# VH-VL binders against CheF taxis protein family member MJ1615: the designs that were tried, part 27

Target 1, 255 residues: CheF taxis protein family member MJ1615, of Methanocaldococcus jannaschii (q59010)
Amino acid sequence: MIDKSSEIARFSGKGILITPKTLEKPLLKWEKLEIILYKDKIVFEFVDKTIEVGVEDIEDVGAELPKKVIDIAKSTLEDITYHSSIIIKSKEFGNVMVGFAPETSIYGKAPIDNFLRKLFYILLNKKEVKILYNAGENSENTKWENGFLTFIKKRIKDGLVTKIEYRLVVEILDNEDSKIYDIFSNIKDVEIEEKDVDGEIEPVLKILQVKDGKDIISYLYTKDKKVRLFILRYMVILLDYKYIGILRYLQETVE
Key: E = the ipSAE of ESMFold2; O = the ipSAE of OpenDDE; V2 = 0.75 times the mean of E and O plus 0.25 times the DockQ between their complexes.

## First folded at step 8 (VH-VL; framework fv_acimtamig)

Design g6 (from f5 with light chain S31N; at its last look DockQ between E and O 0.61; V2 from the best seeds 0.60)
Fold by ESMFold2, look of step 8:
Structure g6 (fold): chain C 255 residues (1-255), chain A 123 residues (1-123), chain B 106 residues (1-106)
Amino acid sequence: as target 1 above (255 residues)
Amino acid sequence: QVQLVQSGAEVKKPGESLKVSCKASGYTFTSYYMHWVRQAPGQGLEWMGIINPSGGKTYYAQKFQGRVTMTRDTSTSTVYMELSSLRSEDTAVYYCARGYLEDSYDLYYFDYWGQGTLVTVSS
Amino acid sequence: SYVLTQPSSVSVAPGQTATISCGGHNIGTKNVHWYQQRPGQSPVLVIYEDSERPSGIPERFSGSNSGNTATLTISGTQAMDEADYYCQVWDSYTYVFGGGTKLTVL
């Protein structure tokens, strides 16, 4: 699914620029915002200000908004029932949070999720990982497989409607057969555990799936700590696993 | 068997209001959006707005903001569209159309349409 | 606001392949849906999410979408396919239709 277009996705709605300095100002308010995603950069167009950073300067997605920002929406009668955030490292402002919400809540969280699916594709696609797939409780005698994150097209039949979903999976680097591990479905629990990887003890994701009544335990390692954060955010935000293990502490809450 | 049955044709004068009904059957009324789309004679389709029958929240196309009102009656599974301050340009067939309601998917299309209601605005 | 552009008409002989274009800025990043409206009838969904067919729509109907153009393709065109065809997207909280294309089978 590679698009040659420069603009990949756009979110239109309302937003708020949150820094220590702006949070102190009495006139902080939600205002018109356009977020434009490109292959290598993201642009935030406020009414009188434009902020542009490379995608490598995105630090977090979906972090909880400060209570003052929620209170501002209430006091100005702005409907932010559905909202999210992006944290970026800006040369002009340092680390900043951009809160955003759709113009109307009538469509639910779909406008946000539609944009975030494109963003997570940029943040996660083709990122290198190592995996112990279906290694069970006794993983010490299992060898790590080298692979990468990718998205596959999935047709989900829901009554008479076919939903087209792009789901994150792990693809194994192989000379002959491509192996796809659907590690992000049917998750019962996720933990961070210390394991030996390349001779060093590293934090890895322990993912417990339940398929056909059977437990499947896999371990996922990524060298880049931000990629690990984005995997966790993806699971909470787009796969709705916010009630499971370590994911509970990352949960996006409405109100 | 999903069906959307609309009220009959109307003739109106400029300045009056029209009100078209759309009765839904064959599905759970509050589980789908309802839209109104109009088509002037010999012309294309024009989206007017959307209502969520659960709670009655609405959103209208900018062109109709201030003139259109959409309501629903969940006891009769019926949606209503009212257009005020009619002009001759409002002569059209008015359709209700069902939209898929989903919190996290972008299923933004119309799977079933009513039979249409011709409203003629003439002096 | 967002604009979808369609040719006003397309003519094909029976049995030939008809193609109907729908132009829009970055339309390849959107989900495109297609409706058929036969004379005197309500529109009917024939393609959704760029290329998916609802139950009951013949396999000769197909769709594609990339770059700035989405396309509805009707292979083995039949007289019953004579109709107006509309493309549609969602953009900025609104539903946008193309101007419609009249398909004539002669």
Scores: ipSAE 0.701, ipTM 0.871, lowest interface PAE 1.7, mean pLDDT 89
Fold by OpenDDE, look of step 8:
Structure g6 (fold): chain C 255 residues (1-255), chain A 123 residues (1-123), chain B 106 residues (1-106)
Amino acid sequence: as target 1 above (255 residues)
Amino acid sequence: QVQLVQSGAEVKKPGESLKVSCKASGYTFTSYYMHWVRQAPGQGLEWMGIINPSGGKTYYAQKFQGRVTMTRDTSTSTVYMELSSLRSEDTAVYYCARGYLEDSYDLYYFDYWGQGTLVTVSS
Amino acid sequence: SYVLTQPSSVSVAPGQTATISCGGHNIGTKNVHWYQQRPGQSPVLVIYEDSERPSGIPERFSGSNSGNTATLTISGTQAMDEADYYCQVWDSYTYVFGGGTKLTVL
């Protein structure tokens, strides 16, 4: 019995399927779209078609839509003030970009962000990483620690209610005591730097934070290039660091 | 303290329109969405629509599309709901309810409610 | 349209635990909110985001949500807890209420 994956999240709104072929078609339009996220797959339900792919087939999140698609929306008076995209690479469907926008802009980008929070959870949770925390520029004695990405709950009081925010952190694996590094808050700069990781020169994320008025530099390594990309996308989209360091570049290059 | 004070009870005839007001106080009026929810006698709660903090955007339940108009006056911190072409089935207590905070991402509930406005539609 | 299903009524003796269910397809993937409405009064938020209590709501109120069922639990039920209770979710840009459950404290 194939264990049917349970639904994790759903986005309801409108969307557009973008392929090299569809971009050449004059009848490209935004249509009703349901995006259903499962643990192992993601389903795009359009009016007349359904695309089902594995989570592993997701190549990018939050990439800018082609100008043509935006122009089409304008021409058809579709409100896509707030939109995002998911890029898929699968054997069955090839390279596909799905643009999606809320049914109404009344909630701003909240519907998108809410969905993307779940998506990034699926994409990033428990991913193995190595970290040099607070290593400074010349810390000869700092060793890479093995850990994994995890999300923790942060509670913020707001009058009658408490808001719950999930925050990405690094948890260290080989510790009797759970050690958590919050390296995604108070970020001042993010860069990619080549460093020695277990005897190999690898690109790593250099994260500059400000803590207690002091600069803290940490390095984060992951073997998976997609995971690295998703981390960057997470920083841009959900943490709103789009104007910082490499994140700014990432944002500019996709425009 | 957050307060939502609604206008008084009304009696209407079929075909007429009702307009209920909701005056808000005790918080930043322009930061919160406002909703209207009604409840027919002995029945459950029914969501009617939402208006954004600026009052520039609304979204109504499909059932009320074409008949309901929600407006907002920031100068008086008052939200209005107008329902036209009234029928007997529109007899209900109408509530304004504070909803989603604009800068929040997961507040799809109503934390404060007005006292309700009974509108009776009878021939 | 998304539908929430609640029992029409639940009865408990004072001091006992009351449980009110709210059924919905994959409701566990949604945030469920609960409202209390005493006779002749406006609804009051008692649980939000499945299990969070607003300030001023007694600790005897708790909520859970998983699978296809959300649950409001009232421990040590008191006479003052006699009311109608409504679950609510957001779905497809609509706010959906359950049919309501009348809780009677015997």
Scores: ipSAE 0.491, ipTM 0.810, lowest interface PAE 1.3, mean pLDDT 91
ESMFold2 (binder alone), look of step 8: mean pLDDT 93; pTM 0.948

Design g7 (from f5 with light chain S51T S55E; at its last look DockQ between E and O 0.73; V2 from the best seeds 0.68)
Fold by OpenDDE, look of step 8:
Structure g7 (fold): chain C 255 residues (1-255), chain A 123 residues (1-123), chain B 106 residues (1-106)
Amino acid sequence: as target 1 above (255 residues)
Amino acid sequence: QVQLVQSGAEVKKPGESLKVSCKASGYTFTSYYMHWVRQAPGQGLEWMGIINPSGGKTYYAQKFQGRVTMTRDTSTSTVYMELSSLRSEDTAVYYCARGYLEDSYDLYYFDYWGQGTLVTVSS
Amino acid sequence: SYVLTQPSSVSVAPGQTATISCGGHNIGTKSVHWYQQRPGQSPVLVIYEDTERPEGIPERFSGSNSGNTATLTISGTQAMDEADYYCQVWDSYTYVFGGGTKLTVL
């Protein structure tokens, strides 16, 4: 594990600070931005201001930018074809949205995704979850298993080089043998369903996967609503599941 | 087999322009970025700029801004680098190098290199 | 601008292990790539993403990256390994090379 004081990732590009107050300012503009990620904090370095907040103050990732911000970019001919956002809620700064885009679009969304991959690692790694794997809709005998989210490396050969992909999975805690559930691959649909979790009715993620031509349904529960949100954001942003049930959920829950 | 074949050596005078070509083969030309890197005699490698697979976008090192132009011809699978207002310090071996970049990975390196083109700038 | 620092030269006897360092601020957070350049030849990728070897590169080549230092290690160094070695990273939309290290096999 990286020391809390050590830089984990950096995004360089342009950004815009969005608050209720700034949205009303005529001088709102995209400016140079460095985002520095640490284990315990995230720093936004603008040209004339710096925002430093704890990782726990991150409320959302990948939320849509306000139309006004997009219009400003158009008016100033700023290329923000690829962009994302981080929403922060802190005592010091209040509710803040930071929009950010690469300095150049030549790399596509790669700079964003690369940064967000590390951000989601910080946000999701080792988070405790419960899982019903391959439970089907009527499996009476399936018990919740305790586990945690973890990232594993997958190697894919591509010519002379091997691509290394980090994949989010669920690892079971109470097993002498490491058991891993890959529930974030080949996803057909994701929705929220209320299920009994240890005697309480809780909202859980229902994940429909396709494996060997068959549908597999798994349920994932986390006590932390933010973690659930981040999982969904991860699916949408980095796994590119943009046209499945999670979008409906995000629209209903986040908006 | 991936091959990058560059144009031959050139001798230029100060104030002139150089244009080096890099013909690519053995792979899908329009799927990879191309870079130019130069190396002065006895010196290290210096990145000059990048051109995207379509050739529609370029990004140059600050040092060469306004003086370098990279272009791409998909019909001939050839990339060009033009450097204007040459000076003696521009004497170098110029390399084209294929860039490996994926959106999902932090992959920013050069997996194949051309043979290099020596350009000598002398009065 | 981001700077990579390499020793100017490293010497090893045949069969010994050569170690070439590449220093950079928080370089451990970056992906480091290494190139070999023999005299009069083009650079060749020998390590990418800190530790990965391209196909065709001998297993005696390995890489590591942590903190402020990336390292290229050549075990059982051979005469053919005599070359200049360059580390490289991506930073702020630029590609940065180290100054290069001349490896001499004695």
Scores: ipSAE 0.596, ipTM 0.836, lowest interface PAE 1.0, mean pLDDT 91
Fold by ESMFold2, look of step 8:
Formats: sequence, C-alpha cells, structure tokens
Structure g7 (fold): chain C 255 residues (1-255), chain A 123 residues (1-123), chain B 106 residues (1-106)
Amino acid sequence: as target 1 above (255 residues)
Amino acid sequence: QVQLVQSGAEVKKPGESLKVSCKASGYTFTSYYMHWVRQAPGQGLEWMGIINPSGGKTYYAQKFQGRVTMTRDTSTSTVYMELSSLRSEDTAVYYCARGYLEDSYDLYYFDYWGQGTLVTVSS
Amino acid sequence: SYVLTQPSSVSVAPGQTATISCGGHNIGTKSVHWYQQRPGQSPVLVIYEDTERPEGIPERFSGSNSGNTATLTISGTQAMDEADYYCQVWDSYTYVFGGGTKLTVL
C-alpha cells in the first residue's frame, strides 16, 4: 500500500554543507539546496552534488550553526534570518551538518517548520516507548506501560479559521485495548532522571504537566537515545517549549 | 467587515506603466499579506507576487521580476502594484487578494479579493 | 515549475453531483484550496486546506486530496453553482493556480 520510496516532503531554498574540512576552505558559501524526504531516506541536492542517507543516519535536527557559517551568509548578503540544520552520518563525508534557510524570509519560519513537521513525523512516529503516566515523584512501585509514539490529526477552530495540527502522543496497546496519553501538552517542566526500567537503570524523560491547576508527573523511556533527542528537539522547535527545564539548553538560533 | 477596494479601470499604451491601488479596511492592515493576481480576458488566474505590509518586504513571481513593484502606505491602509514596460499581453483584470501572515499551518490561500481593475493595453 | 491540471469543463443536471479534478505531481503532499468565480465577479474561496469550508459555504461543497489528484465535489448542484472553479497550491514560495473548470448546470 504505502510506497516507502515516494516523496513525503520537500524543502527548497539555500544550504551549506558543513564538515571540519569545509570550514577550512576560504570560499565556502551558501548555495541552492533541495531537501527531499522519503519514508526511508533523505536526499540533499546541492548544485553540484547529491547526498543521500537512510533516515536511520540522521543524528540531530536544529543544532546551532557555527558562527563562521553565519558570517559567510552576512558577507555574501544572504538572508538567513530563519534557518535550521540537520546532522547526518554519511559514508562519503562522515558526520556532517547541513545548514539550510528559505529562499526568502517573507514567510517567516513557516517553510522550515512545515518541512520539519514531516521530518519529525518520520523520526518519531511508531517509535517504541515505555511510560509511567501520572505516576508522581515516587514511582518505584508503579508498572511501566509499553507503547509507541504516534501523531493525531486535530482540527483547531480559531475564530473563523480551522487550523490543522498534528500532535504527538503516546499510544498504549494492552490486551488489544488502546489508550492515548497526551503528555506533550501543558508542559511546565522537563528533566532527565535515572530510573529502574525493567531491571535496568536508564535515563528517562520526566515531564511535568499542569492540567486544571493539578500537577501531573509522567516518565517516558526510549531505548534509542536519538529518539529521546528528537523528542526534545520537537518540543523546542515545533511546540515552543523553549524556556522550561532542560529545553532551555537546546535552543535553535534565529538571526 | 473586510473590504478591498481597487482603483478604476485604465487604458494604457505599450511601453507605459500601470499602477493599481488596493485600499484595505475592516481589519488590521499590517497583520495580513497582500497579493496581486491577474486574469487575462477569457483566461485563468495568474499570481504576480506578495507584499508584507508591516515592513514592505516583497516577493515576485519570476515572470514579473524586474517589471513589477509592490509598495504600501500604512497611513492609508493601501497597497500598490506597478507594472512597467507594458505590452498588449498585459491586458487583464488585476486583483488584490488578502493572505494570512501566520500560515505555519499551511494557510497559503486568499480569503478576500478586491473587485478587480481592468487594464487595457492597446496601441 | 509546478503545474496543476483541471478539465476545461464539467456539465451536470440540477440536483446531481459535480466532480472537478485537479491533477498535480504529489499533490497529496500539498494543501489544496478551491475558488469559485461566477461570471463577471471576483473569485471566492470555497474550500481550503483540502477539505475545510469557510463560513457561509454550504455543506454540499466538499474536497479531498490524495496521491496525484485533488477533487472538489458539489452535491445537489444548483443553478447558482454555475461558475469557473480554480484549484490552487503553494509550491516553492509561489502560488500556483489550475487552469480552471467551467461548471455548467443545465
């Protein structure tokens, strides 16, 4: 049914390939870039080269660009007021960062955010997790539930306009029942804590929500540390939880 | 009530410039994009470009780059579109149309349109 | 650039269902908007974000979008629905219209 090689999203704009080697070059510049997202791969089409990696080789999204790269844009009069980055593990180049910015800033962050929503869907959708929902501060006798991350489509009426949102949630499948935990809304604090997860001490996300004046503390475990990073990046970049808990240290620059 | 009122019909000769105005009312002028779209007689709609009235930043369709200029006057809530070096193929009805500024939810559409301004380019 | 293809015309009897297609490569990955233009009038938005109706647009107007085709459907078609219909997307910082479809209601 689903064509795993069909194009899911595309970003058109300008970009720059950043490696330790390219940062040493005197004429490094921003150039035309197309980023094409598929279910199983991501393709970066520069003017004279194409880089293709599997989605599993994406290492980070939204890391801060090096100052030299910002300075290059200024010296060439490129407008990168809104920009972002993707870090990949490439066979040809090793670990590299791709900086990118929209062709024009007239639309603000929207071209970037619209693309990144599709990317985070690929990176997070159906990823396995374990959760202690509403377990409180002392949860050592509480049973972890097995589940996965998923996105739900929601129509938000805002005056006369309906906005279409895709919201990240945790879905639990227990004895063919399913439950949805909306742990990514109304967040007051996010921390990383060590907890016993099925007999092993593991880092987990501690998420404090405030709903109707009541604190709700949940713990979210992911076996893959990259999935944990992508959850944190998603919260900062697309949910705007920039200044709470540990998220204040994961800022994406805007200039 | 949102209203976009355009200047009246014009007749021009090849090589001249046209300048159409679009006066907005019933909303906060600087909170929405303004677009220009034209329609040649018996033909479809063609997007020309966009202006953000808050700072005056513009972006033009490639076909019109170098010939079109869009400006605004926030004191009168009016946008202007000027098209230079006119040819007979520029004969069209010119529309202003309002678009959402906050379209991070893919709100890339036109919710209100002006009445249109017929510009005829003939020798 | 990006091209949207519409049939030139569609004819329906009053009360029947009209279907107007809008073809585009991977259009299912884009948000499709539809406009109605009655003779001598400015366009009016009738569907946005593939399926949503602005306030005042009757429920007989509906839309869908998947794969390479978006569709405007008008059920219970009335004489007042006789107009040109345009689909539109945003692609690479530009706004793209289909060529338009003339709907004739016998």
Scores: ipSAE 0.743, ipTM 0.885, lowest interface PAE 1.4, mean pLDDT 89
ESMFold2 (binder alone), look of step 8: mean pLDDT 94; pTM 0.955

Design g8 (from f3 with heavy chain T101I S104T; at its last look DockQ between E and O 0.71; V2 from the best seeds 0.71)
Fold by ESMFold2, look of step 8:
Structure g8 (fold): chain C 255 residues (1-255), chain A 123 residues (1-123), chain B 106 residues (1-106)
Amino acid sequence: as target 1 above (255 residues)
Amino acid sequence: QVQLVQSGAEVKKPGESLKVSCKASGYTFTSYYMHWVRQAPGQGLEWMGIINPSGGKTYYAQKFQGRVTMTRDTSTSTVYMELSSLRSEDTAVYYCARGYIEDTYGLYYFDYWGQGTLVTVSS
Amino acid sequence: SYVLTQPSSVSVAPGQTATISCGGHNIGTKSVHWYQQRPGQSPVLVIYEDSERPSGIPERFSGSNSGNTATLTISGTQAMDEADYYCQVWDSYTYVFGGGTKLTVL
């Protein structure tokens, strides 16, 4: 009943197409770009070309832009302070990075973040995970719980303003009752650790939270390596956990 | 109490410039955007542009690009809007309006408005 | 270039419910704000973020937004509600108003 071609979100601004070949061209430039997000695809409309890929071909979000691309922006755009990127696997061009920046920096990072919230919803919602919640350092006898990523709506009053936030959580597949683990709030540390997951040694996220003065250590397994990357990017970009644990290596550099 | 007080009504001739002031009080002046919105007689509201009083960065509606200039004076908590090369179609009530600076969601509405300044352009 | 469409007028009897529409392409993906402007006065924010009511605005004002239509609803309409009403969104770095709807209470 849902129309798969319905537009979910749009980003308007300046963009640049980045491949090894375009980096060597003397006419590399930032130009007008529209990014249109659908349930199952993403479209990049440049001035004279359009690139369309399925959402399954999105490889990364928020990867650092090459220095040359930043240098070009400094000389040609009013401000490059706020920017981001999307890496896609294109059949025509292979791996491609699309850098983008808002038309003006007067609104801060909000134009980018508003678009990326919709994108992360598409990339993360309903993805299956396994979790050891609040298992502590010695979790070898604890059974992994099966669950999935989902977003819950939070209504937050902040002074005179009500904000509506959608927060990523883990929902547990239980026989009788669903359970929700808020594993992505109050984070003090994030690391990748190898751990036995139902008989196989796999990389997992080790997440340290502090709630009510207590340390809570949980482990999150995702079968898909890309989903794990998107979780890390979500925490850095939208939850602003840039300076803790392994996340400090995923932040955009400041100049 | 938040208050935006604008300069008084003006009568102008075609080709002249106008400059309307908007003095803010009751809040931290540099923590909120200021906008200018106009309304021709019997017509609707039309957004002209925005200024961030912290640093003075501006962004103007395309229709007014090249004719409008917005500035601020943080020592008097005052925003100014200047419109050049006036025409009879510029006859309107000009409002300043306050907007939130919100770094996570960009709350894009006007919560307080000035009393309006009538500018009449006629020969 | 984004356009918001409102009816030019709406008339209701005192005590009836008034509905004012604001049409726009995919407006349900945007946050819609509503302003009341009484004759000779400045606009006043009455609904923000589709359905939130600022402090001091009567509970009879409510809003909704889905698909291609946002709606301002005034229940128990009173003579003091007679005014012009504007919807507004942010789109592509600009602020866009609807053409306005004159509410008459007869």
Scores: ipSAE 0.701, ipTM 0.867, lowest interface PAE 1.4, mean pLDDT 89
Fold by OpenDDE, look of step 8:
Structure g8 (fold): chain C 255 residues (1-255), chain A 123 residues (1-123), chain B 106 residues (1-106)
Amino acid sequence: as target 1 above (255 residues)
Amino acid sequence: QVQLVQSGAEVKKPGESLKVSCKASGYTFTSYYMHWVRQAPGQGLEWMGIINPSGGKTYYAQKFQGRVTMTRDTSTSTVYMELSSLRSEDTAVYYCARGYIEDTYGLYYFDYWGQGTLVTVSS
Amino acid sequence: SYVLTQPSSVSVAPGQTATISCGGHNIGTKSVHWYQQRPGQSPVLVIYEDSERPSGIPERFSGSNSGNTATLTISGTQAMDEADYYCQVWDSYTYVFGGGTKLTVL
């Protein structure tokens, strides 16, 4: 049951449902698609079918579309210059990839990015993390701090208007004063590294930033592998970090 | 200062075509979208369509599909809107409006407007 | 198609607060923009992104957006504020305007 009052975001455009079964069909095509995001669920409304799954059923965002799907678009002269995907895994529908593209490319990737920004907000906001901030060679006494991912608003003046930008940051817990680490800006590189986290060796994100002309290394740990993936996807898609170490990780871990 | 200066008022007959121009100045012409919005006498604002900064892409409201053509001349910083097969209902003030689009956040509005062009369609 | 609903008219005495509503399904999930159009003039952007004021717009203009209603508020209304006001959103690659509200300053 769809609760219209809880709608958070909507994407309108075209889409394609990708399953092992649909890929075998010769008549697979891009069709009208509405993606409706709620707090706890996501709905894909195609012309003749609707897929409703929980947000927890989202397995990946921004994965590459199969070549066949791209070829179909070309053959039908469907403009999918800008596109993305959502992978879901549910008991009802199994493993499903939904490719989606704007109705028109006139706005570039704006419609996609707008929707994905809200999607990542739902996926990442308030997720618990541990952080070693500025844990470079000279930080022998740095301890893991408990925190959570949060989005903060930044106002940027642009001529007559002020732009509001949402930035993902880490907010530290258990402090009387709010402490925020901006570890997703000015990123030079991101890698996965094994580190001791509370007595266990765990994979963590190693984030190299440039601040004031200096390299700063921070480590970010999440218990949830999906959250880690979503952070990486967020970096690639919305922060445009496409040419850094995280691509290697994504290729090795997701594919 | 951003300025959008439109062509003068026109009187047309049913079946004819109108072509309104909008000359832009005071900003980087090729960096902004341009829209056309019309307003019938005593009525509200109606969006007609959009043309991208390069002029290579357009998107029109469904109501005007097949009847409207928007073009852009970078050399003169001018946008044009042509509406064919005119009818009395097309009598309106036609506005060009600069589009502000925040690509990252999908915010779309009009920050500057032309002075408007009255087009009267009458037998 | 997405529809925005505005009252046809609102009246306010000078110095009082004028409130203009813009109704739309889940409009709170959209960015609402407002335009002022004085008689015989072109529309002017007065509020963008629900509550932001362009440079040059008086502080007495404010906006809010939640649920199914966006609101333009004009505090200390002046005679010069008498105009038609239009709300606007982007929906499904279309720019949608409300029907407009005539604000009369009595």
Scores: ipSAE 0.708, ipTM 0.863, lowest interface PAE 0.8, mean pLDDT 91
ESMFold2 (binder alone), look of step 8: mean pLDDT 93; pTM 0.946

